# VHH binders against o75319, part 7

Target 1, 181 residues: o75319
Amino acid sequence: GNHIPERWKDYLPVGQRMPGTRFIAFKVPLQKSFEKKLAPEECFSPLDLFNKIREQNEELGLIIDLTYTQRYYKPEDLPETVPYLKIFTVGHQVPDDETIFKFKHAVNGFLKENKDNDKLIGVHCTHGLNRTGYLICRYLIDVEGVRPDDAIELFNRCRGHCLERQNYIEDLQNGPIRKNW
Key: E = the ipSAE of ESMFold2; O = the ipSAE of OpenDDE; V2 = 0.75 times the mean of E and O plus 0.25 times the DockQ between their complexes.

## First folded at step 1 (VHH)

Design ec9 (framework vhh_etentamig_d1; at its last look DockQ between E and O 0.13; V2 from the best seeds 0.00; counts 0 for: pae E 12.9 > 2, placed apart)
Fold by ESMFold2, look of step 5:
Structure ec9 (fold): chain B 181 residues (1-181), chain A 121 residues (1-121)
Amino acid sequence: as target 1 above (181 residues)
Amino acid sequence: EVQLLESGGGLVQPGGSLRLSCAASGFTFSNYAMSWVRQAPGKGPEWVSGISGSGRSTYYADSVKGRFTISRDNSKNTLYLQMNSLRAEDTAVYYCAKSYWPTHRGYFDYRGQGTLVTVSS
């Protein structure tokens, strides 16, 4: 259906590129069928996503969709062909090791294939905050060796919203380093 | 943990040459662009040069074009800067930096102590 996700209107559509990384985070874009319940200024479509990325003088090279549904938009609704990967990620709990592995594998594959360009990895869940922030930070901590507090602070600042779920924050700060492969 | 270790600095006369090295560890070196950044006494950091992850694309600040050459050896996880025709204004502490961008984007992840280059007669 066309139900607007709870609190989706409360979040900035697209964050800023995270300095020193290839990541940018955003909330799920909503295709046309959702717009009848939205004021014009509240709309954030797949086209709007790409326009906002262009406004930042950036280009997407991969979209990683962490939602557990396909009802919000389909890859065919994107205004241009960009590599797209869905990683079904259950909300409200720390992602399992298989999900973390798939995310790391996708990022590492992108970096290998995109060594000589400046394209970004766009990551979103429903709100572009908790699951998105967790997996980006987990990658930075486990693969890049970033300190947990520094990764969280960078994500929060660039997303424009703080990670909210204490179980995610606690796992990032105190949980074990996950295997990279 | 990301580690960057710069070496190769020293005292050199104007017109001389030096070759800087940066040993990298704690990350997949070939996945990242690398940069050299320098900081002269009493000044802020200045981006000097950048190189893509593969090494195929190189970029230089206007102040060093034609005199400096950046390179990398991905099999040794090592970044290099060949500095020729050195001038007094090249005197600085030089740092290597990990980044996703081979060009200047206003942010660099550098952690080493740097290596001092002094150009003086």
Scores: ipSAE 0.000, ipTM 0.257, lowest interface PAE 12.9, mean pLDDT 86
Fold by OpenDDE, look of step 5:
Structure ec9 (fold): chain B 181 residues (1-181), chain A 121 residues (1-121)
Amino acid sequence: as target 1 above (181 residues)
Amino acid sequence: EVQLLESGGGLVQPGGSLRLSCAASGFTFSNYAMSWVRQAPGKGPEWVSGISGSGRSTYYADSVKGRFTISRDNSKNTLYLQMNSLRAEDTAVYYCAKSYWPTHRGYFDYRGQGTLVTVSS
């Protein structure tokens, strides 16, 4: 249905590009049918997403959707020029190895195919915070060898909100590196 | 205290090769991406190459692709730059830099004193 996700209004729509990376995080955009339940200033549609990205002088090259539902918006609501990838990711629990691998594979594939540009990988879950932050940080830690606390700090600062889930934070800080292939 | 000490610079003829080294201390070396940046006389700094903390990812400026190779030995806290087929335009002071990831945008918080590379006949 058209139920607004809990606390969705509390989060910034779009974060900032993570310096030195191709990542940008945002909360889930909502299709037009949700607008009747929102004040005009609260609306954040797929169109609004792209407008906000442009305002930052950036361009999306890929959207990775980590939500566990398809009710928020349709891929058809996105420009044809921007690939859309769905990775169903259960909330509130550390993503499993398969999910982590899918995410890493998608990112690596994008980077390989987009060496000649500076387009961004847009990643979102419902709030664009916990699942999103975990997987981005997991990538930075496992693939690029970034120090866990540095990855977390970078994500938090750029998203404008801090990771909230202690199990995610703990896994990033102290959990094992996951297989990259 | 973060310390970065470059070495290996010198005079070389066009077409020659040099290998730069950077000894790092004062931080967990393997947790950070590293870069080489250079500054030629009368020009601004230029990012040359970068490598992720794990060494799994390497990046190069277009101007040095195919000629330069960045590598690291995390057990020795050392960064390297193998420079082959050197050209006059490669003449510059080369700096080792503790970088943010990814490195290609030239973000760093520390760099060394630099080592001079002169390519001349």
Scores: ipSAE 0.019, ipTM 0.368, lowest interface PAE 6.4, mean pLDDT 92
Fold by ESMFold2-Fast, scan of step 1:
Structure ec9 (fold): chain B 181 residues (1-181), chain A 121 residues (1-121)
Amino acid sequence: as target 1 above (181 residues)
Amino acid sequence: EVQLLESGGGLVQPGGSLRLSCAASGFTFSNYAMSWVRQAPGKGPEWVSGISGSGRSTYYADSVKGRFTISRDNSKNTLYLQMNSLRAEDTAVYYCAKSYWPTHRGYFDYRGQGTLVTVSS
């Protein structure tokens, strides 16, 4: 249906690029059919997403959609030039190793194919916070060797919201590194 | 670089009023949402109120709705909190916070010393 996701309005639409990385996080864009339930200043369509990223002098090269639904927008609502990858993730629980491996593989593939540009990997779940923040931080810790607290602080600051789920934070800080190669 | 200076706290009786101020410098004030966050003795921080960069949108914690009013003067780089009908439960150090989003789910950068509000008879 056309229900606005719970608490969706509580979150900044798009964060800032995470310095030293190719990541930018945002909340789920909502297609035109949702706009009748939103004030003009609350609208955040796929078009609005690209406009906000251009306002930051950035360009998207890949969107990774972590939601467990297809109701918010369709890949066809995105520019033909931007690849779209769906990784179905359930909320509340820490993503399993298979999900983590899929995310890492997608990121590594993008970086290998985009060595000659500075395009960003856009990552979102419903609020662009918990599942999104977990997978980005997990990548930075496991692949890039970033210290857990530094990865979390960087994500929180650039997203404009702190990771909320304690189990996600605890796994990032104290959980095992997933080797994934 | 970024400086936030809270003032206006003090000792008041239940039912009294206080107006808090926060003088901001070191950043383009109108580009950021601002919030008030309080911390009572022995408790964690609680978001109280937020205001958008333009001042068009204001948000309040349920505990203060109808009693507190947040406002800002972008020409003076100053944030305000008008507190009316004060209760013992409002006793806390109040911090001014720079944020990117004016709701309770924002990342709050509260760098100031805070201003103590004590509500006691």
Scores: ipSAE 0.206, ipTM 0.619, lowest interface PAE 4.8, mean pLDDT 91
OpenDDE, second read of step 2: ipSAE 0.008; ipTM 0.244
ESMFold2 (binder alone), look of step 5: mean pLDDT 84; pTM 0.864

Design ed1 (framework vhh_etentamig_d1)
Fold by ESMFold2-Fast, scan of step 1:
Structure ed1 (fold): chain B 181 residues (1-181), chain A 121 residues (1-121)
Amino acid sequence: as target 1 above (181 residues)
Amino acid sequence: EVQLLESGGGLVQPGGSLRLSCAASGFTFDDYAMSWVRQAPGKGPEWVSGISWSGDSTYYADSVKGRFTISRDNSKNTLYLQMNSLRAEDTAVYYCAKDFYSGEYLPFDYRGQGTLVTVSS
């Protein structure tokens, strides 16, 4: 179906690169079939995503799609030069340890293979906020040793919207560090 | 066109078990996540469980964790829900759904006709 995700229009399409990291967060791009339900200024296609990132003088090297659906766009809608990784996550629930480890392994692998460039890891869920912010912050806390409140503040500032899910915030602040096994 | 056909519902006593099946056609089954969604009388739809395209990742609503098990057989284009320790509050029509996700706008795209589960005491 071609239904626009609830509240999708309430969020900025793309945040800014998180300084000191390779992360950039954005809301889900919508393929051309959704455009008949959107005003021209509301459109945010895969092409629009790459144009907006280029306007910031940045370049994507990997997209991690955290949505539980393939309806919004297909990997073939992306440039062939940009790898795409799907990690299925359910909204409202804190991601389980297996999901967290898959995200960490993907990020670590990208960073190892991209030491000689400055390409970004683009991360999105439907709104580019709660699941996206949780997994990015979890990585910064567990792998890079960033203090939880500092990670959350950095994400909120760069995304342009604050994490909304209290259970996600609580887990980041007081939950256990998930070791990379 | 997408076709989803649920079966396996029925009347069962509290504490009993049922296994639901969903036969899928009209799309490449192993390319898509699948979900079970239920609707109790007089209530809106509630997401119950989801499974990734490969079957490697499964997700459950808190109300069913430890009691229900979602699985799929990609060679048969079939989705399953094993329901154990059934309670009166599990009474609902159960729908198989292609590409359903919870936590955002709760779209109810591409669902079957449903199968009725009644848990009575």
Scores: ipSAE 0.005, ipTM 0.219, lowest interface PAE 10.8, mean pLDDT 85

Design ed10 (framework vhh_etentamig_d1)
Fold by ESMFold2-Fast, scan of step 1:
Structure ed10 (fold): chain B 181 residues (1-181), chain A 122 residues (1-122)
Amino acid sequence: as target 1 above (181 residues)
Amino acid sequence: EVQLLESGGGLVQPGGSLRLSCAASGFTFDDYAMSWVRQAPGKGPEWVSGISWSGDSTYYADSVKGRFTISRDNSKNTLYLQMNSLRAEDTAVYYCAKEISYDYGSPTFDYRGQGTLVTVSS
C-alpha cells in the first residue's frame, strides 16, 4: 500500500543533534513513489534527509530503522557509504530486553569504530518519537548514566516534540536498568 | 476493501493446543507486518505476537513466549498462530491485525472482523 503513515505530517522531519551524544532523530523518510500524495513542502525522501543533515553541518554514519515495515523506503535508497540497520519494533508496548540489547550493541559498535570522527547515529521509527525516543533515552540512562528526566528532556528538546506514550515514559523513569551493556 | 477473516478457535482443556488462521484480502499481504491481538472478557486489547512482512522476524508478548508460534504463508495470504500449552488466562477473542497502529496517542489496533473465540476450560 501507498498510504502516508497516520499523523506523519504532524511531526518535524528531522530534529537536532542531541548535545553530548552522537544521536539525531527523525521521522521515516518516504521513497519517491509517495511524493504523488504530498505537497512539495511536505516531501521527506531519503535524499531530503541527507540534505537536511548537511544543512545542520552534520554527517550520518549509521541509520537505525525501528519501523515494523519495509514499505516506506529501501536500504538501496540510501548512500552506499552509510550503514543501515533494521531492528523491527512493535509500537504500543515497551521494547523487550532483546530489542534493547540489539540497539545498545549497534550503538556501542558504531562508537568503537568511529572514535576518530564525529559522524551521527540517525534513529527513526514512523514518527521518530516514541520508539525512537525510548531507545535513545534507554541507552543514555543505562549506558551513559544520565538521569531519566534529563534524558527525556534532552530528547524532547532536540526532537522538537515530546514523547507521547505514558508507558514508555514510566518505564524510563521508574523501570529497571537493563545491565546489558 | 481490506478484509481479515479469523478462524480456528474453540473450546480446549488446559494444556491443549489450537491453530488459528487469518485469511487476508483487499491489500498486498506481503507488504505488511501482521499481528495477533486478543481481548479477554472485561479487559482491553492485548498484543500477542507479530511477524515481519517477509516472515524473517517474529515477536511475542512475554505471557506467550515459548508457547505460541506465529507464521505466515505469503503465497496464500494467510497468517497463523500455533498455540500450545494453553492456560485459562489465554481465554479471549483473537483478532489478526494488519500493521497495527504503532504511534498514536491512544493505544489502537487496526484489526478487522469478528475474531475467533478461544476458551480454555476444563
Scores: ipSAE 0.013, ipTM 0.365, lowest interface PAE 7.6, mean pLDDT 86

Design ed11 (framework vhh_etentamig_d1)
Fold by OpenDDE, second read of step 2:
Structure ed11 (fold): chain B 181 residues (1-181), chain A 121 residues (1-121)
Amino acid sequence: as target 1 above (181 residues)
Amino acid sequence: EVQLLESGGGLVQPGGSLRLSCAASGFTFDDYAMSWVRQAPGKGPEWVSGISWSGDSTYYADSVKGRFTISRDNSKNTLYLQMNSLRAEDTAVYYCATYYEGLDSTPFQHRGQGTLVTVSS
């Protein structure tokens, strides 16, 4: 269906590159069929995503889609030059170890293959906030050794919105490190 | 609980045709890209074909392109694979699987028990 996700309009469409990383978070872009339900200024399509990234003088090298549905847009809506990876991630609960591993593996694979450029890893869930923020922070904490509060602060600042779910925050701050292989 | 039930397999001669079906339950079928994968004896799983959630996009392994056709009926929560011009090398257990859309190399999240397709003279 073409139902606009709840509170989707409340979030900034695209965050800022996280300094010191290749990550940028954004809310889910919506394919053209959703536009009929949106005001022009509310529209955020895959095309709009890339335009906004360009406005930041950045380039996407990978899109990781964490939504638990495929109704929002199609990979075909993206440029062929940008790989698209789907990691079905259930909302509201802390991602399981498999999901975390898949995310880490994807990120590491990208970084390995993209050492010669500065292209970004675009990550999104529905709002590009909680699931997105958790997995990015989980990566920074587990793989890059960033202090949890620093990771969270960095993400929040760059996304323009703060992680909302206490279980995510708690797990990031006090949860165990997840294996990286 | 996610359930995928494959059917339609059997013994067929080279050049013959089969149509596989997969009945899906326990999840929102039309939220998922679906795929067929197969595994021959002694070999690893091979991705065969994929279809987007809406059915608008279809994908095929080079080995089956032009011979196999994937389709789906979201109203029936069913995935199909029409297999034409079957070859001996198509012999395998065929599985219905939830795949990530657009990535033929991505591991499937769920699959059924499979249905055996044997192509032999």
Scores: ipSAE 0.006, ipTM 0.283, lowest interface PAE 10.0, mean pLDDT 90
Fold by ESMFold2-Fast, scan of step 1:
Structure ed11 (fold): chain B 181 residues (1-181), chain A 121 residues (1-121)
Amino acid sequence: as target 1 above (181 residues)
Amino acid sequence: EVQLLESGGGLVQPGGSLRLSCAASGFTFDDYAMSWVRQAPGKGPEWVSGISWSGDSTYYADSVKGRFTISRDNSKNTLYLQMNSLRAEDTAVYYCATYYEGLDSTPFQHRGQGTLVTVSS
């Protein structure tokens, strides 16, 4: 079973670095077994991810995988020099406080450990949009004090696609600040 | 016809244990990640636990970590939730649900009718 995720081809593989942050968002890479379902120009493997990041003159220092599966690729498909963190999140639902805490803790830990370089935190779900955008924006709002609409605009612009799920947008704009230190 | 049927709920005292079961039929059970979701009286649904299609990976909400254990038997098309050290705040209707990452329009394909768990003295 190597079915391509619904609408996966509709999204840009990888966005641009979000200025003033260490974040870059992308859609889920698909391992070699999915290549039979894709034209050459549609392929986006773990190797393709790293090549596209390098083409932007950037370097990944951490990958945070928000998908509720390991079907699309395995940690072993990534270079051993890049840490991989799995935070399982269910689509359609606003991530719970524990998930938000884990994300913030991972980001804060990375930033503390990487003060002397410019390496990026790569974040993805299936499309690199809703769960990904929510958690990145939640971090910017709660930890960095960014205004919700500014965080959302920055993410949308750099990802190249707008957050789609109204419940996620509503929580970002009007929900409580999570004090997950 | 896809069917999910939960069982095993009941009345139990604080500190007690219950084992919930979900019998699945009408679909390829081992193609789906499975979850337990609960809804307490007057509150919205809360995700409790999840398990990968193979059973190799399990996940828990912080409120139940160390007390609940999710498992599945793909040969019997059955999902389980072992609940230990039950607390009053665990009182809820517990639902079995399918989840398929990559079905963006309908990731929770099916949900059962639920089984009531009441933790009370």
Scores: ipSAE 0.341, ipTM 0.681, lowest interface PAE 1.8, mean pLDDT 89

Design ed12 (framework vhh_etentamig_d1)
Fold by ESMFold2-Fast, scan of step 1:
Structure ed12 (fold): chain B 181 residues (1-181), chain A 120 residues (1-120)
Amino acid sequence: as target 1 above (181 residues)
Amino acid sequence: EVQLLESGGGLVQPGGSLRLSCAASGFTFDDYAMSWVRQAPGKGPEWVSGISWSGDSTYYADSVKGRFTISRDNSKNTLYLQMNSLRAEDTAVYYCAKGSDYIYESLDYRGQGTLVTVSS
């Protein structure tokens, strides 16, 4: 079934840009086939995503999709001008080292190629919270040298929702730094 | 077309072992994490185990942890589940699954399944 993800309606569609970074987090957009299960004010399609980003006077330069599925929307539903990167991550578990390094390399590559603009890296999982928040915070801690509690607080404030998974929070606070290869 | 074909099920005694295989085709196997899901008679589906695209990370349901081992061979587009110390409660149809977000609701593709019966 084309079922709405559990608790998806509980979360704000799009957070705010994280100050001092190029990151913005959001929940997964849902293609038009899901709209019959949603009230008009609950709809959040790929088009709605770009409209909301524009309303914040921001522009996306890359979307990183962390969901383990392709059922919610297709890359073809996105504007042709915005690169799309899929990094498959399983929910409920802390992302493994290869996933963390893929994320870091994608971010570093984007930043290197976009030195002359202020475009954002949009990151989402299903709710735009746990996997999304973990990987963004992991990047800030490991690459930018941000203190774990500061990274988590910044993400929570800008996303408008707090990281919920204790295992993710524990890893960010007490886990080892994952070095770039 | 995405195809998943499970094999290796059968009748086994309690305490015995079985090795399940899933042959995948129609997609780039080594780009996707994979899962095993089972459904016992009269019950809903239960996620059993998952493995990352590279095979470096593995995950298990509490009911099978320490008894089952998931693995993959990306050169052969094949997923495996080694099942040891089998119990009557492990009786189910076992499905290979591509993609699983929040496990139960987001299976993109599921195979036909292979029946495992644990009985004396």
Scores: ipSAE 0.014, ipTM 0.262, lowest interface PAE 7.4, mean pLDDT 86

Design ed13 (framework vhh_etentamig_d1)
Fold by ESMFold2-Fast, scan of step 1:
Structure ed13 (fold): chain B 181 residues (1-181), chain A 122 residues (1-122)
Amino acid sequence: as target 1 above (181 residues)
Amino acid sequence: EVQLLESGGGLVQPGGSLRLSCAASGFTFDDYAMSWVRQAPGKGPEWVSGISWSGDSTYYADSVKGRFTISRDNSKNTLYLQMNSLRAEDTAVYYCAKTFDYGESYRPMDYRGQGTLVTVSS
């Protein structure tokens, strides 16, 4: 089945750019085959994603997909000009250090290659909230030296929804800084 | 309504094998991805493996990849986990769960069964 993920409709499709960063967070886009199960105002395809980002006067330069599945959309559903990176994360558990390392490396690589533009790094999991918020905040804390509470507040405000998983929040606030980028 | 009944756990020596089963009822089994989740004493739940609704795609945690094999029989509404080369660290209660990945379900634990205990010990 092509069923809609639980609570997917409860979340805003796309947040706003996190000021002072290159990050923008969104929920997983759903390919055309899902549209039969959605009202027109609920549709959020890969095309809809790019239209919404363009409406904010922003441009994507990289998409990082944190879901543990490829059933929602295929890389071929994205413009060929936008690189796609899959980092498999299961959800509910805090991402392991290897996953955190892969994320940081991808972000740092993108920033080096895109020093002379203002293109964004789009990050999503299923809801664009817990795994997405964790990895973005972890990057800001560990690499950019942002205070944990400030990183979380910034993400929550820009995403339009608060991080929900207490284990993720606890790790961000009290966990070790990972020097693995 | 949703019922998941795990079985097949037991005591096994390190390096041994066990096959777990999960009998599902109360929902259309072949419409949903299924997962195996384990919880070791004093630890939080750890996702182990997942399988798509059709059985065509399988996914594994790094800790079990190459040792465990997930499969399903949609005609019998049954999920399986073949566990080989078992280690002491695999000791846990194993739960069957209905989901595509954990992030797809707000409360995947609400969809888990009673669990089956696997003890790997000499």
Scores: ipSAE 0.017, ipTM 0.290, lowest interface PAE 6.5, mean pLDDT 86

Design ed14 (framework vhh_etentamig_d1)
Fold by ESMFold2-Fast, scan of step 1:
Structure ed14 (fold): chain B 181 residues (1-181), chain A 122 residues (1-122)
Amino acid sequence: as target 1 above (181 residues)
Amino acid sequence: EVQLLESGGGLVQPGGSLRLSCAASGFTFDDYAMSWVRQAPGKGPEWVSGISWSGDSTYYADSVKGRFTISRDNSKNTLYLQMNSLRAEDTAVYYCARGDLYYSEFSSFDYRGQGTLVTVSS
C-alpha cells in the first residue's frame, strides 16, 4: 500500500520564509490517495501546501523536490504556473558536488529570471529537514557568504526544527566551500 | 498484493557479465523510483543503484560506477541491472527494492523481493 513516510507526522508541514532570502522549506506533500491513512488535521496535500503559503502572504515561483521518488505526489498535482524541478538525492550521505552545483544553478537561474518579483523557492525532501536544510545552507554559505553557524541557525529557526544529521552539520561548519565548475 | 521477483543470478568468473531482472506486479510501476540493493556474506545491506520513475535519471554507488548499468522498461513493469567486469567483491544476494529507501535515518524498504544470488568465483 500507500505507506506514510516514517516520522513524517512529527514535523511541521511548512516553515516560514527565511528572511533576507527567497527560500521556504516544507515536508513532502502527500497526494489524495494518502488521506485514507491520515486524520483531517494531519493532511498535507499539494493544495494544502499552496493554501498554507498563501496564508503567510507568500507566493511560490519554483518547487525543488529533493526526494528519490514520485510516489508521494506528481508534478501534475501542482499548478501549471509553478515550475517543478526534481533533483534526486540519496539520504544519509552529504550530497555530492554535482548535486550541489545543480541546486545552485537552479537557484541562480530562478533569481535572475525573478529579480522583479518576490516569489519564493520552495525546497523539500521527505521531512523538509536534513537534505533540504543542507542544500539551502550550502547555497547561503558558498554563494551569499553567510557564516555557517548563522545559516544553520536561520534555517532551524524558520523551519521550526533543527537539522538532525551530524555529518551534514559537520560538512556545513568545517567542510570546503564548493566552487562553481 | 505487491510482488517483486528477481532473476538472472548465478555463478560467473571474474571479468564476466550478468544481467539481473526484476518483475514487478500489484502496483503502478511507473509511479516509483526503483533500486538494487545487495548483501554480501557477513555484511550489512549496501545500496548499489537507483533509477527514477521515468528512467531518465540513474545513480550508482562508487563501487560499481562504470561497470553496472541500471535500466527499466515501464511497459513491461521490469527493472534491470547489467553487470560487467565482475569482481569477487561483487558476490552477494541482489535485491530489487521499491521506492524511497534513503529518505531519512529511519527509512527502510517498503517492499523488496526474495533476492537472487550472484557468485563471482573461479
Scores: ipSAE 0.000, ipTM 0.173, lowest interface PAE 14.4, mean pLDDT 85

Design ed15 (framework vhh_etentamig_d1)
Fold by ESMFold2-Fast, scan of step 1:
Structure ed15 (fold): chain B 181 residues (1-181), chain A 121 residues (1-121)
Amino acid sequence: as target 1 above (181 residues)
Amino acid sequence: EVQLLESGGGLVQPGGSLRLSCAASGFTFDDYAMSWVRQAPGKGPEWVSGISWSGDSTYYADSVKGRFTISRDNSKNTLYLQMNSLRAEDTAVYYCAKYPEDTFYSGYDYRGQGTLVTVSS
């Protein structure tokens, strides 16, 4: 169905760039077919996403879509110049090592190919919070050596919403470092 | 109204194979990711495997990876789980599960009645 995701309206559309990184997090954009169920001020289409990022004087170089569906929008709704990567993740569990590895590889590949520019890696799940925050923080902890609590605080502050899933927070704080990337 | 009907369960010897099916109706099947979830006697539910709307991406719990294969036939509104090299610890009721796309919280929005798989010698 063409139903708005539960609690999607409760979240800020797009966060701020995480200082010292190339990451920016946002909630899932919704294609035009959803706009009949939204007030004008609630709309957040793929076009709205790019407008909001440009308003921050930033530019997207990659979108990583962590949702487990393509119902919300399609890659064709994005500018052809911005690469799109789909990593299917389910919302109820900590991502497995294979998923973490895929995310790390995508980020590392982007950074290697974009070392001469300031383009951002945009990451989203449905709300741009739990799966998104987990994978970004996991990357910062495992690859960049950031302390878990510092990574979580940075994400929460820049996203404008705190990670809500306790199993994700627990894994970030006390789980093993995954160095198989 | 959403309906998920599992079938294919039964008694099988260790090392054997079974194929589970889930017939879906009452919603646009190819718009949704699907999963298999199991619940062993005396234990809570365990996510087993998930598949994207198109069938081109699949995910597995570590306990079943390399032994189970999830697939779907969108033309028949049917989800499958091919289970090979079955072990006693695979004994459980297996549920077909639909998610409200990307649910923010834990859990699926609907699961079927389940089909019992017993692996015993």
Scores: ipSAE 0.014, ipTM 0.276, lowest interface PAE 7.5, mean pLDDT 87

